# Miniprotein binders against q53ft3: the designs that were tried, part 220

Target 1, 195 residues: q53ft3
Amino acid sequence: MFGCLVAGRLVQTAAQQVAEDKFVFDLPDYESINHVVVFMLGTIPFPEGMGGSVYFSYPDSNGMPVWQLLGFVTNGKPSAIFKISGLKSGEGSQHPFGAMNIVRTPSVAQIGISVELLDSMAQQTPVGNAAVSSVDSFTQFTQKMLDNFYNFASSFAVSQAQMTPSPSEMFIPANVVLKWYENFQRRLAQNPLFW
Below, E stands for the ipSAE of ESMFold2; O stands for the ipSAE of OpenDDE; V2 stands for 0.75 times the mean of E and O plus 0.25 times the DockQ between their complexes.

## First folded at step 23 (miniprotein)

Design Zb25 (at its last look DockQ between E and O 0.55; V2 from the best seeds 0.68)
Fold by ESMFold2, look of step 23:
Structure Zb25 (fold): chain B 195 residues (1-195), chain A 83 residues (1-83)
Amino acid sequence: as target 1 above (195 residues)
Amino acid sequence: SPIQEEFEKMMQRAEWHFEWAERYYDWGDKEYALLYFEFAARVFRQAAELAKKNNDPESYKEAKEYAEEAQKYAEEIQKELEK
């Protein structure tokens, strides 16, 4: 029903179902994770009037789980990115996973999804520092990729006096790359989703 | 009173959702903006029902007006998503 994705790791699509309405994904090496994506697989929608509350759990210094509400997924918002890098020493909150028979190690964090009535979900307030602007994250990653490309391409720049004849190769004047970079940055600043 | 304290907590929770709905809308996340406006409306309506059962017409009117405003924003965003 659900998937969980961390950058640089294989997508997880086989949640541990710990109750009829509760699903868990393990996050080993959780200290290295900054963001997590939670999404519906699209095969099975939530029943009418229901949705999913998404929690992050990490072991405290005693190895006891601390749970924090990250936010929600619903039929109308089927995927979301959550920031967890700032949560690994935060306070716990009330949550539906207490007293559950969940087997886990003290060094592994978890993402928990609890299927609940929308009326019940509305009674909860997520931790604010887990919120991620989709526009902000897209813009930041896009700018980093653009800077990386520009620096890479520029590292091959040579003056005309430095060129060695290579008649079987194609060349691009460096100012073409710079012009493209400047134009793309301008468009991105005006509309981060211009594509 | 315990009932007035419960009412104020409901209003605060609904206002939290309303404010986050506005932030998500400003960020361009219309799906979350819709979700949080709908949550705000749900909690404001629950607060209005509590005020009505407690024979408090001023609190009822306040909560009902906020619920209607949140619902109006939700409906407008729903129309934007359907286009």
Scores: ipSAE 0.656, ipTM 0.868, lowest interface PAE 1.3, mean pLDDT 80
Fold by OpenDDE base, look of step 23:
Structure Zb25 (fold): chain B 195 residues (1-195), chain A 83 residues (1-83)
Amino acid sequence: as target 1 above (195 residues)
Amino acid sequence: SPIQEEFEKMMQRAEWHFEWAERYYDWGDKEYALLYFEFAARVFRQAAELAKKNNDPESYKEAKEYAEEAQKYAEEIQKELEK
């Protein structure tokens, strides 16, 4: 249902479902992370009148999780960018994830998504310093994301001579990926908020 | 009173949503602006209902007016997004 993306890292599309309405992504080496993108995969929409509250948690000096509400995702806003670099020393807030006995390594943070009623979401106030101006942050993030995707895809590139026939698999020419990349960059340059 | 305190908390929350809606709109994030104006409108309406139950017509009027304003902005943004 959800994906999580950190610039320069592989996209995460397999959240740990910790409850019927709660999903968690692990973020290793979280201290090096500035921004996180949370997005809907588009496979399953929120039910009518529902959305997702997005939380960030990091271990404090005692290894206890500190949770903060970053913001929201909805069917109308299926993706959002959050700045987490300034949150690593903040005070904790109330969160719906309870005392999860998740053995946390000190270097691993988490993104939690709670599926909630919009009315319930309206009763919450995200931390203000997690909000980003989409234009500036998105351009930088998108560029890094694109580079990461290109590098990732290119790492699987093989010559025709190296290909092993696999009738059950579809193959995409590398040139298609490159053209997509170039077109996306052009579009991004014209309107950083085109999506 | 506890009811007055709750009303004020609701008004502050709604105002927070309203202000952030404006900020997101200025940033060009119309979808978030819409969401937060809708949140503001919801909470202001709830505050208005609370004031009504508490027989506070002044607070009711204030909250209702802000709710209508937030709703108006939400509707305008919705129209923009549909173009």
Scores: ipSAE 0.780, ipTM 0.927, lowest interface PAE 0.5, mean pLDDT 87
ESMFold2 (binder alone), look of step 23: mean pLDDT 90; pTM 0.886

Design Zb26 (at its last look DockQ between E and O 0.77; V2 from the best seeds 0.00; counts 0 for: pae E 1.55 > 1.5)
Fold by OpenDDE base, look of step 23:
Structure Zb26 (fold): chain B 195 residues (1-195), chain A 83 residues (1-83)
Amino acid sequence: as target 1 above (195 residues)
Amino acid sequence: SPIQEEFEKMMERAEWHFEWAERYYDWGDKSYALLYFEFAARVFRQAAELAKKNNDPESYKEAKEYAEEAQKYAEEIQKELEK
């Protein structure tokens, strides 16, 4: 349902589903990460009246997770870019992920997505310093990259014919992500402004 | 009073959404602007209803006016996105 992207790294399309309505991505070596992109894969939309609250978690000096609300994704806003570099020393906030037995490695942060009612999302206030201007060159680049990825990957989407009895769900082969990445990197190397 | 405190918190939250909606709009992110104006409108409406239940017509009027303003901006942005 969701993907996570860090610049210079492979796209993650396999979130750990920790609950029916909660998904988590691991971000190794998080201290080197400035921005993250969270996006819908386009296979499964949010139900009507629902969206996703996007959280960032990093281990504090004691190894305890510090959670912060970054922002939101919805059917109308299926991708979002967040700056996390300035969050690595902030105070924690309330979050819906509870005391998850997440393998706490000091160098690993997490992106959590909670599927929630829009009404519930409206009751929350993201951290302001995670917001990124669309005018920023990096934001533009990342958005174009995501669009390119989405278009490419979605062209290879297949229905669950024989895997799980969910004919309404679409799947994208994992190797599609790799092929996209390789092609994208090649094009980027040739012309950084190829879009 | 607890009700007044809740009302103020709701107004503050709605205002936060409204301000960020404007910022995202200025940044060219119309989708996020739309989302946050919708959030602002929703929370302002909720604040208005709370004020109404608390028999505070002044607070009701204020919250309702802000809700209408936020909704108007959301509708305008929605039209822009449909072009």
Scores: ipSAE 0.694, ipTM 0.895, lowest interface PAE 0.6, mean pLDDT 87
Fold by ESMFold2, look of step 23:
Structure Zb26 (fold): chain B 195 residues (1-195), chain A 83 residues (1-83)
Amino acid sequence: as target 1 above (195 residues)
Amino acid sequence: SPIQEEFEKMMERAEWHFEWAERYYDWGDKSYALLYFEFAARVFRQAAELAKKNNDPESYKEAKEYAEEAQKYAEEIQKELEK
């Protein structure tokens, strides 16, 4: 349903589903990470009236998880870039992940995505220092790359009736990511500002 | 009063969303601007409903007007994105 990207690392497209409505990505060596990108794969849209609240968690000096609300993704905003470099000493926020028995490894942080009602999401205020200005050319390029990927991948969505039995999820054919990469790379090479 | 405190917190959250919607719009991120204007409208509408239940017509009018304004900006941005 979701993807997570950190610059210079392999994109993660297989979130750990820790509940029907909760998804997690591990971020090893999180102290070297300044930004994370969260996006929808386009295979499973949010149900009508719902969206995703995106959280960042890191272990504090006592080994206890500290969760902070970064922001949101929705069907209308399917991808976003968040700054996490300034969050590694921040205060925790209200979050839906507190009852999970997850083994924490030192230097591993997590991105959590909780599928929630839009009315509930709107009552929450993200940490302001996670916001990223889109006037930076790298940020603009990255955001447009993600928008392009979402639109491309969503055009290949298939029903569960066309897959082996896995009723809790939909799948993207593996070649969609490669085809997207090839098309985007070719267009970028022809015009670095085509976006 | 606990109800008045809840109303004030809702208005603060909605204003937070509204201000960030404006910032994202100025930054050129129309999709996030749309999201935050829609969130502002939702919270202003929730605040208006609370004021109505508390029989507070002045607060109801204030919250309703802000909800309508946020919704209008969201609709304008939606039209821009469809082009």
Scores: ipSAE 0.601, ipTM 0.854, lowest interface PAE 1.5, mean pLDDT 79
ESMFold2 (binder alone), look of step 23: mean pLDDT 90; pTM 0.885

Design Zb27 (at its last read DockQ between E and O 0.84; V2 from the best seeds 0.75)
Fold by ESMFold2, fold request of step 24:
Structure Zb27 (fold): chain B 195 residues (1-195), chain A 83 residues (1-83)
Amino acid sequence: as target 1 above (195 residues)
Amino acid sequence: SPIQEEFEKMMTRAEYHFEWAERYYDWGDKEYALLYFEFAARVFRKAAELAKKNNDPESYKEAKEYAEEAQKYAEEIQKELEK
């Protein structure tokens, strides 16, 4: 029903279902994570009038879980990005998971999704510091993608002395990649939502 | 007094959702803006029903007007998303 994505990690699509209406993803090494994306896979929509409350949980100094409401996903908002840097020392809030997924190691946190009535979700108040502007998050993601592409493409550049006159090989002059990268960065700085 | 405190908590919660809806709209996240305006409207309507059940017409009018305003914004954004 749900997926969970952290930049630089493989996407998780196999949540642990801990109750009929509750799903959990483990986040190992959570201290290194700044943002998390939670999304609907599209295979099973929420029933009409329902949605998902999304929680972040980490162990406190006693090994007890601290849960914080990040926000929501619904059929009308099927994916969301949440900031979790800065939450890892905060106070917990009321949550629907009870004691069933006690995190017992310091390095493992969890994302919990509770399927609830929209009327019930409306009575909850997410932590404000988990909210992320779509412009800021898109810009951040796009910059990382650009850097990765440039580094990748530059590793295939060849000099004139290294070129082989082989008709079966394709070559891209290095300056073409640089020009594309500079053009993309310029457009992104002018309008982060141009794509 | 306790009924008025419950009403005020509902109004505060709805206003918090309304303000976040406006922030999300300004950020360009129309789907979240719609969601939070709808949540605000739901909580304002619940507050209005509490006021009506307790024979408080001024609180009823206040909550109902805010619910209608939040719903109006939600409907405008819904139409925008359907384009």
Scores: ipSAE 0.757, ipTM 0.912, lowest interface PAE 0.8, mean pLDDT 79
Fold by OpenDDE base, look of step 23:
Structure Zb27 (fold): chain B 195 residues (1-195), chain A 83 residues (1-83)
Amino acid sequence: as target 1 above (195 residues)
Amino acid sequence: SPIQEEFEKMMTRAEYHFEWAERYYDWGDKEYALLYFEFAARVFRKAAELAKKNNDPESYKEAKEYAEEAQKYAEEIQKELEK
């Protein structure tokens, strides 16, 4: 349902589903990460009246996770960019992920997505310093990259008839992500403004 | 009172959403602006209901007016996105 993207890294499309309504991406070497993009794969929309709350978690000096609400994704806003570089020393907030058996590796952070009612999402307040202006060149680049990825990947989507039984879902082969990445990197190297 | 405290919390949260909606709109992120105006409207409406339960007609009126304003902006942005 979700993807996670860090600049210069392979896109992640296989979130760990820790609950029916909760998904987690691991972010190795998180200290070098400035921005993260969370996006819907376009295979499964949110149910009507629902969206996703996006959280960031990093281990503190004691290895305990510090969670912060970054923002939201919805059917109307299927992708969002967050700045996490300024969050790596903040205090934790309430989060729905509980005491997960998270591999407590000091260098690994997490992005958590909780599928929730929009009404419940409205009762939450994201951290302000995670917000990114769409006018920023990096934001524009990332958005175009995501659009390019989505268009490319979706063209290779296969029905559930070819996978596990779930006719309402679509799947994208993992190798599509790699091929997209390689092509994108090639184009970027040729012309950083190719979009 | 607990109801008054909850009302104030809702108003503060709704105002936060409203301000960020404006900021996202200024940044050109209309989708997020829309979302946050909708959130503001929802929370202002909740605040209004609390004020009503608390028999505070002035607070009810204020929250309702802000809810209507937020909803109006959301609708305007929705129209922009449909073009």
Scores: ipSAE 0.755, ipTM 0.919, lowest interface PAE 0.6, mean pLDDT 87
ESMFold2, look of step 23: ipSAE 0.687; ipTM 0.892
ESMFold2 (binder alone), look of step 23: mean pLDDT 89; pTM 0.881
ESMFold2, fold request of step 24: ipSAE 0.735, 0.692; ipTM 0.909, 0.891
ESMFold2 (binder alone), fold request of step 24: mean pLDDT 90, 89, 90; pTM 0.887, 0.877, 0.889
OpenDDE base, fold request of step 24: ipSAE 0.703, 0.689, 0.697; ipTM 0.903, 0.898, 0.900
ESMFold2, last read: ipSAE 0.697, 0.719, 0.710; ipTM 0.896, 0.898, 0.893
ESMFold2 (binder alone), last read: mean pLDDT 90, 90, 90; pTM 0.889, 0.890, 0.887
OpenDDE base, last read: ipSAE 0.690, 0.707, 0.688; ipTM 0.898, 0.903, 0.897

Design Zb28 (at its last look DockQ between E and O 0.39; V2 from the best seeds 0.00; counts 0 for: pae E 1.6 > 1.5)
Fold by ESMFold2, look of step 23:
Structure Zb28 (fold): chain B 195 residues (1-195), chain A 83 residues (1-83)
Amino acid sequence: as target 1 above (195 residues)
Amino acid sequence: SPIQEEFEKMMSRAEYHFEWAERYYDWGDKEYALLYFEFAARVFRKAAELAKKNNDPESYKEAKEYAEEAQKYAEEIQKELEK
């Protein structure tokens, strides 16, 4: 019924069903995760008048689960991005050893989805701004990737007077990269999901 | 009174949904804006029912008007999504 996606990881499509109306995804090494996407697979819609409340659970300092309501998914909003980086108990602290190898204990958190009546869901208040606009978050992420690529490629730009002969290599004029960058920005502004 | 405290909690919850609906709309997430306006309307209607049960016509009128406003925004956004 549901899928769960974390950037850089394989999509999870096989939730653990822990009750008729409750589904769970495990998130190993959750401390390195900033966002999760929860979505409906499209095979089974919610019954009329129902939807899904989406929760995040993490272990506290004693290993006990702490549950927080992130937001909702419904037939009318079948996919949402939730920011979880600010919901953990701490961000990490600077320590005097700097880049020394730090062995972090892996932690497993969970995403829980509870199928409930819309009337019941309306009586709940999500934690802060956990659910992000998919359009704004996607656009912001994409723009950062675009800027990173452009800055990297531009750092290798040289004039023809500065070039060392390399007859066995192919070259791309810097203006081609700039034109692609400008076109990509324009298309992204028109439709953030075009790519 | 306990009933007035319950009414105020419902109104605050509905206002929270209403404000988030407006933010999602401004951010371009019309699907969430619609959902949260509908949630606000549902909670305002329940608050109006409580006020009516408690014979509180001023609170009833307030909650009912907010429910109608939230519902109107939801209907407008629904029309935008259908275009």
Scores: ipSAE 0.581, ipTM 0.860, lowest interface PAE 1.6, mean pLDDT 78
Fold by OpenDDE base, look of step 23:
Structure Zb28 (fold): chain B 195 residues (1-195), chain A 83 residues (1-83)
Amino acid sequence: as target 1 above (195 residues)
Amino acid sequence: SPIQEEFEKMMSRAEYHFEWAERYYDWGDKEYALLYFEFAARVFRKAAELAKKNNDPESYKEAKEYAEEAQKYAEEIQKELEK
């Protein structure tokens, strides 16, 4: 349902589903990460009146997770870019992920997505310093990259009828992500402004 | 009053959403601007309901007017996105 992208890293399309309505991506070596993109894969939309609250967590000096609300994704806003570089020393906030039995590695942060009612999402306030201007060149680049990825990956989508009994769902082979990444890197190396 | 405190909390939250909606719009992110104006409108309406329950017609009027304003901006942006 969701993907997670860090610049210079392989796209993640396999979130750990920790609950029916909650998904988590691991971010190794999070201290080197400045921006994260969270996006819908386009296979399963949010139900009507629902969206996703996007959280970031990092381990504090004691190994305890510090959670912060970054922002939101919806059917109308299926991808979002967040700046996390300034969040790595902040105070924690309320979050819906509870005390998850997640392996706490000091170098690994997490992106959590909670599927919620839009009305509930409206009752939350993201941290302001996670917001990124679309006018920023990096933001533009990342957005184009996501569009390119989505277009490429979706062309290889396979229905569940071809895999397991669930014809209403679509799947994208994992190798598609790798192929996209390799092609994108090649194009980027040839012309950094190809987008 | 607990109701008054909740009202103020809702107003503050709605204002936060409204301000960010404007920022995102200025940044060219119309989709996020739309989302946050919709959020602002929702929360302002909730504030209005609280004011009504608290028998505060002035606060009700204020919250309702802000809700209508936020909704208007959301609708305008929606039209822009449909072009």
Scores: ipSAE 0.735, ipTM 0.911, lowest interface PAE 0.6, mean pLDDT 87
ESMFold2 (binder alone), look of step 23: mean pLDDT 90; pTM 0.889

Design Zb29 (at its last look DockQ between E and O 0.48; V2 from the best seeds 0.59)
Fold by ESMFold2, look of step 23:
Structure Zb29 (fold): chain B 195 residues (1-195), chain A 83 residues (1-83)
Amino acid sequence: as target 1 above (195 residues)
Amino acid sequence: SPIQEEFEKMMQRAEYHFSWAERYYDWGDKSYALLYFEFAARVFRKAAELAKKNNDPESYKEAKEYAEEAQKYAEEIQKELEK
């Protein structure tokens, strides 16, 4: 039903379902994470009149979970980017996960999604420092994706002297990848939403 | 009174949502702007219902007018998204 993405990591599409209406993603090494994307996979929409409240949990100095409401996802807003770097020292808030999220290691945090009535969601107020302009987060995410792609593709570069014949395979000269990378970066700087 | 305190808390919550709806709209996030205006309208309507049950016509009128304003913004944004 849900996905969770951190730049530079594999997308998570298999949430741990901890209750009929509650889903959790683990975030190991959370201290290196500044932003998280939460989105609906699109195969199962929320029932009419319902949506998802999105929470972030990290262990405090005693190892106890501190939960903060990041915001919401709904059928009308199926994807959102949240800043979590400033939350790792923040106050907890009311949350529906109870004690079921027992953090055993100090470097693992969680994203929790609680499926709730829209009327109930309206009674909640997200932490303000999790809010992100979609343009700023979009640009940061896109730049990391572009850097990762270029570095990966470049790791396979060979010179003509190193090239082995393989008639059934297609090859892309390294300069084509570099040119694409340079063009994409230029266009992104001009208009972060161009693509 | 406790009922007046509850009314004021509802109004504060709705105003908080309304403020964030305006910020998201300014940032270009029309989907979140729509969501937060709709949340504000929901809470203002609940506040109006409480005021009506408490026989407080001044508070009822105030909450109803704010609910209608939030709903108007939501409807305009919905039209923008459907275009």
Scores: ipSAE 0.701, ipTM 0.894, lowest interface PAE 1.0, mean pLDDT 80
Fold by OpenDDE base, look of step 23:
Structure Zb29 (fold): chain B 195 residues (1-195), chain A 83 residues (1-83)
Amino acid sequence: as target 1 above (195 residues)
Amino acid sequence: SPIQEEFEKMMQRAEYHFSWAERYYDWGDKSYALLYFEFAARVFRKAAELAKKNNDPESYKEAKEYAEEAQKYAEEIQKELEK
């Protein structure tokens, strides 16, 4: 249902489902991460009246997770960029992930997505410094993310002759990905906030 | 009173959403602006309901007016996004 993207890293499309309504991505070496993109894969929309609350967690000096609400994703806003570089220190907030027995290494942070009612989401207050406020920074980050996605997708490109038959899997032609990439770049160049 | 405290918390939260909606709109992020105006409207309406239950017509009127304003902005942005 969800993807997570960090510039310069492989895209993550397989979240760990820790509950029926909760998904988690691991972010190794989180201290080097400035921004993250959370997006819907487009395979499964949120049910009507529901969205996703996006949280960031990092281990404190004692190895205990510190959770902060970054923001939201919805069917109307299926992707969002968050700045996490400024969140690597501070006080934790309330979160729905409880005391998850997730084996955490000191260098690994997490992105958590909680599927919730929009009414419940409205009762929450994201941290203000997670918002991306610079158009230039956003553009640069987005470009890096686009490049990362393209590189990732292209790395799996094979000819039909090289394909192993897998009737249960769907395949997307490489030219479709390229076309999407070019179109997105064009739109981004025209208006970095075209969505 | 507990009801008054809850009302104030909701008003503050709604105002937070409203302010961020304006910021996102100014930044050009209309989708997020829309979301936060909708959130503001929802929470202001809840605040209004609390005020009504608490027999506070002034607070009810205030919260209702802010809810209507937030909803109006949300609708305007929605129209912009559909063009």
Scores: ipSAE 0.538, ipTM 0.827, lowest interface PAE 0.9, mean pLDDT 87
ESMFold2 (binder alone), look of step 23: mean pLDDT 90; pTM 0.885

Design Zb3 (at its last fold request DockQ between E and O 0.75; V2 from the best seeds 0.72)
Fold by OpenDDE base, look of step 23:
Structure Zb3 (fold): chain B 195 residues (1-195), chain A 83 residues (1-83)
Amino acid sequence: as target 1 above (195 residues)
Amino acid sequence: SPIQEEFEKMMQRAEYHFEWAERYYDWGDKEYALLYFEFAARVFRKAAELAKKNNDPESYKEAKEYAEEAQKYAEEIQKELEK
């Protein structure tokens, strides 16, 4: 349902589903990451009145996860860019992921997405220093590429046939993501200052 | 009182959303601006209801006016996005 993108890395489209309404991406070598993009995959929208709260977690000095709310994704805002470079030493906040037995290594952070009611999302306040201006040329570039990816990938979306039946869910072949990524990298070469 | 404290927390949260909505709008991110104005409106309305329950007509009026303002901005941005 979701994708996660870090500059210079392969796009992630296979989140670990830790609950019916919760998804997690691992971010190895997170200390080198400045920005992360979270976006919706496929043609399946959030249910009416629902969206996604996007969290970042990193291990503290004791290996315990520190969670922070980055922001939101919705049907109206299906992709978002967050700056995480300034969050790697912050204090934790409340989060819906509980004490998950996630195998954590000291170098791996996580992006968590919680599918929630918009009304519940409104009761939360993201950390301000995660926000990124869309006026930034890179932000605009990334957004365009994400839109391109979404349109491209969704054109190849298929229903699940031979796997666990989920008739309401669409699937995108992994090769589609790879092809897009290759194209994305070529375009990135035109913008070497990409974060 | 606990109700007053909750009211104040909601007002602060709504104000936070409102301010960020303005920032995102200035940054050209109309979709996020819309979302945050909608959030502001929702929370201001909740604050208004709390004020009403607390029999505080002044706080109710204030929260309601802010909710209406936030909703107005959301609607305007929605119209812009539809063009």
Scores: ipSAE 0.762, ipTM 0.921, lowest interface PAE 0.6, mean pLDDT 86
Fold by ESMFold2, look of step 23:
Formats: structure tokens, sequence, C-alpha cells
Structure Zb3 (fold): chain B 195 residues (1-195), chain A 83 residues (1-83)
């Protein structure tokens, strides 16, 4: 059993089981997705000598699925972040998913996980541009979090002329939020681990 | 020949894993570094078995030596993870 997480979306924990050893998550509006996290839920580990090959599928210009190997999850590496933003025009590779992963609309992609022997997984080579360093993923995640916070806080901004008297409430000027945001971004760019 | 071509594909695949293991290690992802060194060792060992079955002792020695190197790195990283 597996989970799939995309920034700004609810985590998916209910994969479609399309075979005894194959699991799929749908990714609607996949064109807006840059990274995906795939992880084991921790309930039951892979059997000894087995692991999971993780694939990304998107519909090509004819609506046909194009599958690309992103990488692996195993008992020793139970979660991984993959970059998919550069894969949406890539060439497909050999894969264990057949007609089971029929894409119904041009805007829906899939993450497929195939439970396989480690020896079989070793015979596969992931696409290199799906690899993400921990520094790169940390920086990108933190930037998305900061953008979300700034947009949320800014949506509640009011001008001084629009304020109603409320002596029991405290207010923070909107420019303090902007200044914090700018300072945090600057510090993060200098050292992603400063906080 | 088809058998030598298959051997060379195995060696290239194993080398690809080995290089990614080194990149993941440099990035600080010791779990992936370990996994990819283990994968490289597995594929090098399979290439050695093919060379041995084909009576090619030079290719056998080459593949076996690389398998042992990849396995050594995997064992060292495993010890680092257990600290």
Amino acid sequence: as target 1 above (195 residues)
Amino acid sequence: SPIQEEFEKMMQRAEYHFEWAERYYDWGDKEYALLYFEFAARVFRKAAELAKKNNDPESYKEAKEYAEEAQKYAEEIQKELEK
C-alpha cells in the first residue's frame, strides 16, 4: 500500500489496484504538476527481495499513454520525490502496464507502481531528469509553501480606510507580511537549512 | 555477436546505476546511493554469469571486479546508515 502527494493537493492514499502487483494513482490536471512524492504507508513492507518500480504516464498528442520510469521505492528507500515537469514530452520506455492504464481524458496522467523482484528492478534504468536532490526539493517545496502563505495572508488585507473600530482585536499591517516574505526568501536562497 | 552485445548492454546498465549511486551519495541521499550500488552489483554479477557461460574469461574478470567494487561501496554506506 502506497501514498502519492503533490504540493497544494490532498494526499492520495487509496491507490487503484489494477493487478495483484500493480497500483495506480490518477493525476488530474497533470500539466500544473512539477513534482510528485511517492511513499509507502508503512502498514506492510515489501516481501524480502522485492520492491516497487515507479512510473509516470501521460497522454501523448494522440491520447495514447506514454510511460516513463521515474525510479524506485523499497524497504530501504520508502519515500522519494520525482520531478515530472520535464517529462511531459518525453519518449516512453518499456513498462509492465498494459491496457489496464487507459487514460480517459487528455488532462489526466497516472503514477503507476509495480511490485517486482529487486533483480528485475535492477534491469531497468530510470529517466535521469526525474531525479531530485534533497537540496533542490527542499528549496522548491519551501518556495511553494511561502507563495501559498503570502497569497493567503494577502487575501485578507484591508486598507486603513476600510477598517472598522474593534478595540478588542489586534491588527498587523499587511506590509509586515510582505517584508517577512522577502526576508525569508532571501535567507532561504542563501542557505536552505537556515531555519 | 548477440551474446557479446547483451553483455555490453548489461555492463552499460550497471555502470549507469553505479554513476547514479555516486551522484545520490554526493547529494546526501545515502538510502538511494545504497540502493543503486546494490543494483549495479546485481547487474554486474549477471553480466559475469553470462560471460562465464559463454567461456569469455576476460569479460568474466571485468564484470566480477566491478560487481565487487559496487558491493564494497554498498557495504560501506550500509555501515554509515547504521551509525
Scores: ipSAE 0.717, ipTM 0.898, lowest interface PAE 1.0, mean pLDDT 80
ESMFold2 (binder alone), look of step 23: mean pLDDT 90; pTM 0.885
ESMFold2, fold request of step 24: ipSAE 0.708, 0.697, 0.710; ipTM 0.897, 0.895, 0.896
ESMFold2 (binder alone), fold request of step 24: mean pLDDT 90, 90, 90; pTM 0.891, 0.891, 0.889
OpenDDE base, fold request of step 24: ipSAE 0.710, 0.692, 0.699; ipTM 0.905, 0.899, 0.901

